# VH-VL binders against b7kms5: the designs that were tried, part 51

Target 1, 80 residues: b7kms5
Amino acid sequence: DTFETVRNTIRIESEVDESLRQLCHEERITKETWLEAAYLYLCEKPEELAQVIQLAQERLSQRKAIADYKRAKTMQERFL

## First folded at step 21 (VH-VL)

Design y_3
Fold by ESMFold2, fold request of step 23:
Structure y_3 (fold): chain C 80 residues (1-80), chain A 125 residues (1-125), chain B 107 residues (1-107)
Amino acid sequence: as target 1 above (80 residues)
Amino acid sequence: QVQLQESGPGLVKPSETLSLTCTVSGDSVSSNYWTWIRQPPGKGLEWIGEIYYSGSSYYNPSLKSRATISVDTSKNQFSLKLSSVTAADTAVYYCARDYTLDEPSEDFTIYFDYWGQGTLVTVSS
Amino acid sequence: AIQMTQSPSSLSASVGDRVTITCRASQGIRNDLGWYQQKPGKAPKLLIYAASDLQEGVPSRFAGRGSGTDFTLTISSLQPEDFATYYCQQFFNYPFTFGQGTKVEIK
C-alpha cells in the first residue's frame, strides 16, 4: 500500500491552527497533506530542517514552562 | 530518545534506608516533574511521590513521610530515599518521567510516558 | 485519597474478541485519567492519557472513554500481544492513585 494512513491526534496552538486552516483552504489542500509535504520536503534540506527543529524546540520549551506553571498553581489549590 | 535507569542496592536490611538513583538520558532533569512508583511482587502499582526539579515535592501519605525524593542536576539524576524499611517495602521500584502537557485555558494533562526497567529491592535480615 | 476501582480483576478471551475494562473513581476526576499496559517482567507502558487520547505508537484497536467517575478501556479486536495487565491511574489530585489492575489472558 503506497498511501496507507495512520490516525493521529495533535494539539496545535489556536492562532497557529486558524492560520494553517486558512492557508490550506486557500491552497485547496488539507492539514494532513500539508504536514506530509512539509516533512518530505524538509527531509531533503538538512539546514532548513535544522532551523525548523530549533524553532520547534523553542516552542516546546515555552509550552513546558506554561504547563508546569499551571500544574503547580492548580495542584496547590486542590491539595490545600 | 528519553531513557531512565534505576540503580541501587537490591538488598536492604530492616530499619535501614532504601536508596535508589534514576539516571536520565535524552532529557534534562531540569525540565520536568519526576516520579517514583513501586510494585510489590504479584501486586499492583503504588505511586510514591514526585518532585519538580526546583525542589517542590509531594508524597503518598501511605508512606507516612518516610520517602524523600531529590534531584542532582549536575549528574542528570533524581533519587529516592525511603527510611525505616520493613518487609512490606519489598517491591520493584520504577522511576518515570512525569510529563505535564499544556491544554487550552488554564488546564493541563499529566501522564507518565517514560519508565525505567524497574529494580527489585528486597528488605530482609 | 481518591480510590480507583477496576473491573474485572481478570478475564480470559480469544484472539479477535472485543474486551472492555472498567475503571471507577470514588469522586469526580474530570478526564484526568491514564491507562497503562504491563507485560510480565516489564515496566508499565502508557496507552491512553486524558481518558481518551491515544499515545503515539499505540495501536488504534485501543480506545479510552469516560469522564467524571466512570471510564472504560476497550480493545476492539484482541491480539496475542495484548496479553497483559492493565492499570488506570488518576491525576486529578494527590496521591496519584492506580486501580488494582485487570489481568487479560489469551485463551
Scores: ipSAE 0.620, ipTM 0.875, lowest interface PAE 0.8, mean pLDDT 91
Fold by ESMFold2, fold request of step 23:
Structure y_3 (fold): chain C 80 residues (1-80), chain A 125 residues (1-125), chain B 107 residues (1-107)
Amino acid sequence: as target 1 above (80 residues)
Amino acid sequence: QVQLQESGPGLVKPSETLSLTCTVSGDSVSSNYWTWIRQPPGKGLEWIGEIYYSGSSYYNPSLKSRATISVDTSKNQFSLKLSSVTAADTAVYYCARDYTLDEPSEDFTIYFDYWGQGTLVTVSS
Amino acid sequence: AIQMTQSPSSLSASVGDRVTITCRASQGIRNDLGWYQQKPGKAPKLLIYAASDLQEGVPSRFAGRGSGTDFTLTISSLQPEDFATYYCQQFFNYPFTFGQGTKVEIK
C-alpha cells in the first residue's frame, strides 16, 4: 500500500527531457524519483509551489493550443 | 475538478426537437472540443457529434443532419438539438469532454475523459 | 464510416480469471483507439487511450495492446468491480465509432 506504485505515461518536451535525463544520469537517480522528490519538496514551500503551478498552467495552455491546431488541421484533411 | 451535467426535458413528442444542455464546471467551454453521445436502453453507444468553440462542428452522418451542437460561452455550456425525433431517438444522452493530447511531431491523441451522468430522453406521444 | 467489431458480445467469468476482449477495425486506425468501462446505470469511464496508455487511476490489471486493425483489452485477474460492459472507440476519422460492446458477467 505505502509502497505501491502506479505506471503512467507522461510526455515531456524533448529539450526538457534531454536536460532532465542528463541530470538524472549525473546524480544517479531516476526521472520518477526526481519527480517525486520535487513534488514533496515543493509541498512545504507554498510560494515556490504557486510559481511552479503558474508555469505549468502556461505550458499546459500552450500544449493544448498546439494539440488542437494539429487536430483541426489533420481532421479537416481526413474528413471529406 | 471537471464536472459535466446534462439537463433538459425527459419526454419529447415525435416529430419535435429534442434539446439538451451540458453545464461545464472546472474547465472553460472555450478550451476543448465537446461531444454528445447517446445510448438506447439496453444497447450500445453512438457518437452524435462534437464542437470546438472557435471553429468547426462535426456530426455523425447516421443522424442525417438532424443534429446541431452549439456553445454558450457566457453560461459555460454547450447544447444539442436533434430535430424530427422518432421512437428510435429514445436514449440516454451523455455529454463529454473531448480532449486533445499533444504528441511529438505533428501527432495528437483524442479521448473522452469526463462524462456527464447521462439523461434519459423518451420519445413518445 | 470505420466499423468497430468487438468480440465476444458477452462472456461469463469468475473472479481471478484472465479476460481478453478483441476489437477489430474495418480499416487501419493506427493506435487511435480508446477503451471504456460502463457499469449498469452509470456513464462510461475511460480506461485506456492511444490503444495502450492507462488513464490515471486505472488499475494495472488492465492492459491494452494492438495497432492498425487488431486490438485487445486484457484484465489479468478479474475483480468483482470489473463486471461491466466494455467498449472500444476509434478516433482516427469521423464519425468516431464505438464497438458494439462486450458484457462481462459473473459465472
Scores: ipSAE 0.638, ipTM 0.877, lowest interface PAE 0.8, mean pLDDT 91
Fold by ESMFold2, fold request of step 23:
Structure y_3 (fold): chain C 80 residues (1-80), chain A 125 residues (1-125), chain B 107 residues (1-107)
Amino acid sequence: as target 1 above (80 residues)
Amino acid sequence: QVQLQESGPGLVKPSETLSLTCTVSGDSVSSNYWTWIRQPPGKGLEWIGEIYYSGSSYYNPSLKSRATISVDTSKNQFSLKLSSVTAADTAVYYCARDYTLDEPSEDFTIYFDYWGQGTLVTVSS
Amino acid sequence: AIQMTQSPSSLSASVGDRVTITCRASQGIRNDLGWYQQKPGKAPKLLIYAASDLQEGVPSRFAGRGSGTDFTLTISSLQPEDFATYYCQQFFNYPFTFGQGTKVEIK
């Protein structure tokens, strides 16, 4: 069945999550159904999908840099 | 997909320097921590050390300062040198991507998500 | 260095069995623990990070539990492809130490 689910863990920036939670509550949907719908919608729209991918790449890069900074700071403190 | 591949001599003489290179594909060596791990035949895993592109590195004190990890951004590679080797340094050597996952607040998580297939280095006369 | 002690060192089980592997840290490491699976002749594969979070593409029959010093990896219904050695590793402080490993054999 095409409706079989897979359990995954995701992490979302707190302000984005707050906005998404509010939207899902107001529209009476769940985060996972929103995510599925957004992806399926974008699959039919190559230019819009490319824009989302570009934004996702930018956010990934920024989040990675922040994570590496936190790691460097924390590990220096723990080692001392 | 990210792929890592170890390369280097499979046989090294005692007292010489073991030298290995990890070639990274599908990711930039300038974007993560990178690590070396080894496993003597039939034994468990031992973390050797790590390096971040901008120069911070940490090593397992069990190696008595014999290990050095370096980065070559032009070739998208990172390397291990282990000096003054003995038979005890015979092992399968793995390189791995040393990933830092952002967490809420000031927190983070570390894991090794991509590994090379490993290369056996034998230290023998 | 933080010592990571796994138990048992080996076990034999049948397909369909529930298998539990334990890992104990010599000091508190919060949830900074990963689980790796290694099949003979292959590199380790990440299964679980942050003690309980399942890595992408890992079957849901694998579950991690614990915090502080005591951790478990559970396979809820053992499959033939789960024949492997399992390692825990802490990422709380340098050096990043591994447990000694647990070999799981299928009877």
Scores: ipSAE 0.622, ipTM 0.874, lowest interface PAE 0.9, mean pLDDT 91
Fold by OpenDDE, look of step 21:
Structure y_3 (fold): chain C 80 residues (1-80), chain A 125 residues (1-125), chain B 107 residues (1-107)
Amino acid sequence: as target 1 above (80 residues)
Amino acid sequence: QVQLQESGPGLVKPSETLSLTCTVSGDSVSSNYWTWIRQPPGKGLEWIGEIYYSGSSYYNPSLKSRATISVDTSKNQFSLKLSSVTAADTAVYYCARDYTLDEPSEDFTIYFDYWGQGTLVTVSS
Amino acid sequence: AIQMTQSPSSLSASVGDRVTITCRASQGIRNDLGWYQQKPGKAPKLLIYAASDLQEGVPSRFAGRGSGTDFTLTISSLQPEDFATYYCQQFFNYPFTFGQGTKVEIK
C-alpha cells in the first residue's frame, strides 16, 4: 500500500519541540506520525479535541502577539 | 474560512476621491495587519499600504500624500481612500490579510495569504 | 525602494516541463520573499512565503529557494492549471515591492 503526503513547514516552540523530539526518539516514531496519530485519536474524542483546540488558540494568540510586536519594532528600525 | 470582499464605486471622476471598503469574515481585523494592493489593467502589482488595527500604518511613498487606510473594528472592516485621482489610478484594487508569523531566526515572516476578489475602479470623466 | 527583477518576463512551456523563474532583489532581503500565482481575472494566490515555505494547499511541485538577493521558483512538472502569471514580492522593507511578473504560457 502507498499513501500521499503533503509537505508543509511547521514551527514548534523550542521547549515543546525538544520534549516531543525526545518522546519520539524513545518511542521510535516521528513527529509527523505523532501529529497524525494524535489528531486521529482526538477526532474520536470530541471533548478532548475541544480542550486541545482551546489550548491551541491560546498558544496562537501568544505567538501572534509576539510576532506583531517584533514586526512593529523591527520594521520601524529598518525603515529609519 | 477567512474571506475578504472589496466594495465601493467602480467609477470615479478625475480629482475626486476613490473610496473602497474591505469586509473581513472568518477573522478579526484586530488580529493582523491589513493591506491594499492595486493592479492597473494588463500591468503588475503595486503595494499601496498597510494598517494595524491600532492605527499604525505605512504607505507606498508613491501614494503617501494621497492614500489613507483606516480600520473599523466594530464592523470588521478596513478602508482605502485615495484622493485627487487621475486616469493613472484606474486599476483593480485588492484587499488582503497581511499575516505576520513568528520566525526567531529571521525575527518574523510576512505574507499575504488571503485576498479579496478585487474590484475594478475606473477613473473617467 | 527595493527593486525586484524577475526573469524571464515570459516563457512558453509544455505540460510536464520543469519551469524555473528567477527573482533578484536590488539589496539583501534575507528570506523575506513571497511568490504568487495569478490567473486572468483572479486575485493573486500565495504559493510560497519566507522564500521557501510552501503555503498550505499548494502542490508540492512548487518550490521556492534562495536567500539574500537571488530567489527561484520552480515548478517541477508543469500542469495545465499552472499556466498563469507569477510574481515575487519582498517584505523586507517599506515599501513592499513586487517583481514585474513572469507569464507562463502554453507552448
Scores: ipSAE 0.612, ipTM 0.896, lowest interface PAE 0.8, mean pLDDT 94
Fold by OpenDDE, fold request of step 23:
Order: structure tokens, then C-alpha cells, then sequence
Structure y_3 (fold): chain C 80 residues (1-80), chain A 125 residues (1-125), chain B 107 residues (1-107)
């Protein structure tokens, strides 16, 4: 079996990234294969998938708010 | 999925005010910046301005005196008004999501990832 | 305003060709640069953001490189659907400005 991969740039919250990195190191896996495996697992678990989606939506909302705040501050400084 | 759609009159007389509305679906206008861009026929793209739901806005200096962008969170829309139009304002007008991506440290990235189909506005007497 | 200059303004190429488009900023914009593809009668489509990050769903044959003032968009192997006009845009400061565009035509 052969698989074609797609390169993605992923930005992960630092604390989550560190925790995930440690887990991957201990289990001798990569964050990439973890992501794939986790998604495939959740695809077979509709209730759990829904919960993860909800959590992801909440995290995205918070991330956007923070990003927009950073932008407002920085761009104001640049524009002045 | 996120979708944007421009609406408004396709014909405006000189000296009048061009008015367009962008209807957003699949995302809340209160969660992003939103922007207008225009493109005269056969020409390049020009950024008009942006709006945040709080009312904070920035405009291209070339249009600042005439352009007003507003947001209506209750309708999940944002609008563009361009006063005192001339033939030079004839263009396809696009609305787009002005996305801010959080970057490492205190940085961020901006890009326009979702666009409306665009609407042609012709200024003619 | 920051000026964005694309080169070339137009080019002719064949399917399978490697195509490179350049964009130069009048001042440093770090990596705050995006690339768009636009086909006739359609809205621009985001290809690259942050100078080198590939937008979701965009084929891997598209690649963005550069930082500071000089940027490139490369299509490693031109496909029939890639004939279009390409624009760069800086997001470093207001007003956000576009390059004048590069039209990629069939040879």
C-alpha cells in the first residue's frame, strides 16, 4: 500500500502542542499520524466526534477573538 | 461552509451614492473582520476597506473621504457606501472575509479566504 | 502605500511547464503576503497565505516562497485549469495593496 501525503502548516496552541509532543514521543508516533488516527477513530464514533467538533468550535472562537485583538493593536501601531 | 453574496443596484448615476450589502452565511460577522475590494473592468484589484463588528474600520486613503463600511450583526451583513461616484467607480465589487490567523508569539497572519461572486456596479448618466 | 510589483505582467506557457511569478514590495512586509488566482468572470481565489502556506484545497503544485521584499509563486507543472491571472497582496500595513497581476496564457 502506498499513500500520497499533503503538506499542511498547522498552528497549535503551545500547551496543547507540548502535551501532544510528549505523548507522541512516549508512544513513538508523530503528531501527523496521531492526527490521522484520531480523526479516523472519531469517524467511527459519531457522538465523540460531535463532542470534539463542539470543542473545536469553541477553541476556534476563542482563537479568533485573540487573533483579532492582536491584529487591532499591532495594525493600529503600524498605521500610525 | 462560509459564503458571501453581494447585493445592490448595478447602475448608479454620477454624484449619487453607491450602496452594496454583503450577506454572510456559515460564519458570524461578529467573529471576523470583513472587507470590500473592487476591480474595474479589465483592471487590477483595489482594497476599499475593512470593518470589525465593534465598528472599528480602516479605509484605503484613496477612498476614505467617500467610503463608509458598516456591519449589521442582527442580519449577519456588512455594507459599503461610496458617495459622489464617478465613472471611475465603475467596477466589480467584492466582499470577502478578512481572516486573522493566530501566529506564534504575539504575531498574526491576515488573508482574504472567502469571497463573494462580485457584483458589477456601473456609474453612468 | 506599499507598492507591489509583479513580474512578468503576462507570460505564455504550455501544460507541464514550470511557471514562476515574482512579486516585489516597495518595503519590507515580512511574510505578510498572499497569492490569488482569478479566472475571467470569477472572484479571486486564495492560493497562498503568509507567503508560503498553502490554502486548504489548493493543489501542491502551487508554492509560495520569500520574505521581506521579494516573493515568488511557482507552479511546478502547469495544468490546463491554471491558465488565469494571478495577484499578490500585502497585508503588512494599510492600505492593503495588490500587485498589478500576472496573466498566464496558453502558448
Amino acid sequence: as target 1 above (80 residues)
Amino acid sequence: QVQLQESGPGLVKPSETLSLTCTVSGDSVSSNYWTWIRQPPGKGLEWIGEIYYSGSSYYNPSLKSRATISVDTSKNQFSLKLSSVTAADTAVYYCARDYTLDEPSEDFTIYFDYWGQGTLVTVSS
Amino acid sequence: AIQMTQSPSSLSASVGDRVTITCRASQGIRNDLGWYQQKPGKAPKLLIYAASDLQEGVPSRFAGRGSGTDFTLTISSLQPEDFATYYCQQFFNYPFTFGQGTKVEIK
Scores: ipSAE 0.792, ipTM 0.935, lowest interface PAE 0.5, mean pLDDT 95
Fold by OpenDDE, fold request of step 23:
Structure y_3 (fold): chain C 80 residues (1-80), chain A 125 residues (1-125), chain B 107 residues (1-107)
Amino acid sequence: as target 1 above (80 residues)
Amino acid sequence: QVQLQESGPGLVKPSETLSLTCTVSGDSVSSNYWTWIRQPPGKGLEWIGEIYYSGSSYYNPSLKSRATISVDTSKNQFSLKLSSVTAADTAVYYCARDYTLDEPSEDFTIYFDYWGQGTLVTVSS
Amino acid sequence: AIQMTQSPSSLSASVGDRVTITCRASQGIRNDLGWYQQKPGKAPKLLIYAASDLQEGVPSRFAGRGSGTDFTLTISSLQPEDFATYYCQQFFNYPFTFGQGTKVEIK
């Protein structure tokens, strides 16, 4: 069998990435197949999916806040 | 899905003020940067300026004295005003989401990932 | 302002060809470089951000490389829908500036 794949760049928070990498190593899987499996599992679990989405939205909000703060500071310095 | 749509008059007389509005759906204008870009017919792209939902803005020095970008969080819109227009301001005007990506190795990076379809504004008497 | 210079301004190619477009910045811009595709009568479409990251939904035949002042966009195997004008843009400093564009035409 062959698979058609889509290449993505994924930026994961370092502590989460380390924990996930350890899990993948122990279970002899990859982060890619983990993400696929986790998504497929959640697709059949609407309540759990909603919880994960909410958590993801919160994390995104925090990430955006940090990024925008960095931007404001750094771009001001560069522009001056 | 994030969608942007420009609206406003397609014809403006010289010396008048060009006014455009960008309506955003699928994302909140809050906690985001938003930008305007224009493209004269048959020419390249020119960045006009940006605004953060809090009101902080930067403009292209070439347009700083004439351009004003504003945001209306209640309507999920942001707007562009360009005063004292001339024929040189004839262009397709695009609004876009101006996204800041956290990238600790290099502080951050920026890109415009969602664009409106653009609206032609012709300056003519 | 930082100047972005693309090369070539235009090129002719055939379906299946490997196409490479370059963009040079007048000063170092780290990886703060994006690539867009624009078709006639349409808005620019983001292809690459952060110099080398593929935007969601963009075919893998597109690839961005480079950092600092020299950047490249490569289409590994040109498809019929790839005939368009391509622009680079720097996001390192205000004002954000675009390359003059590269028109990829059918041979």
Scores: ipSAE 0.754, ipTM 0.927, lowest interface PAE 0.6, mean pLDDT 95

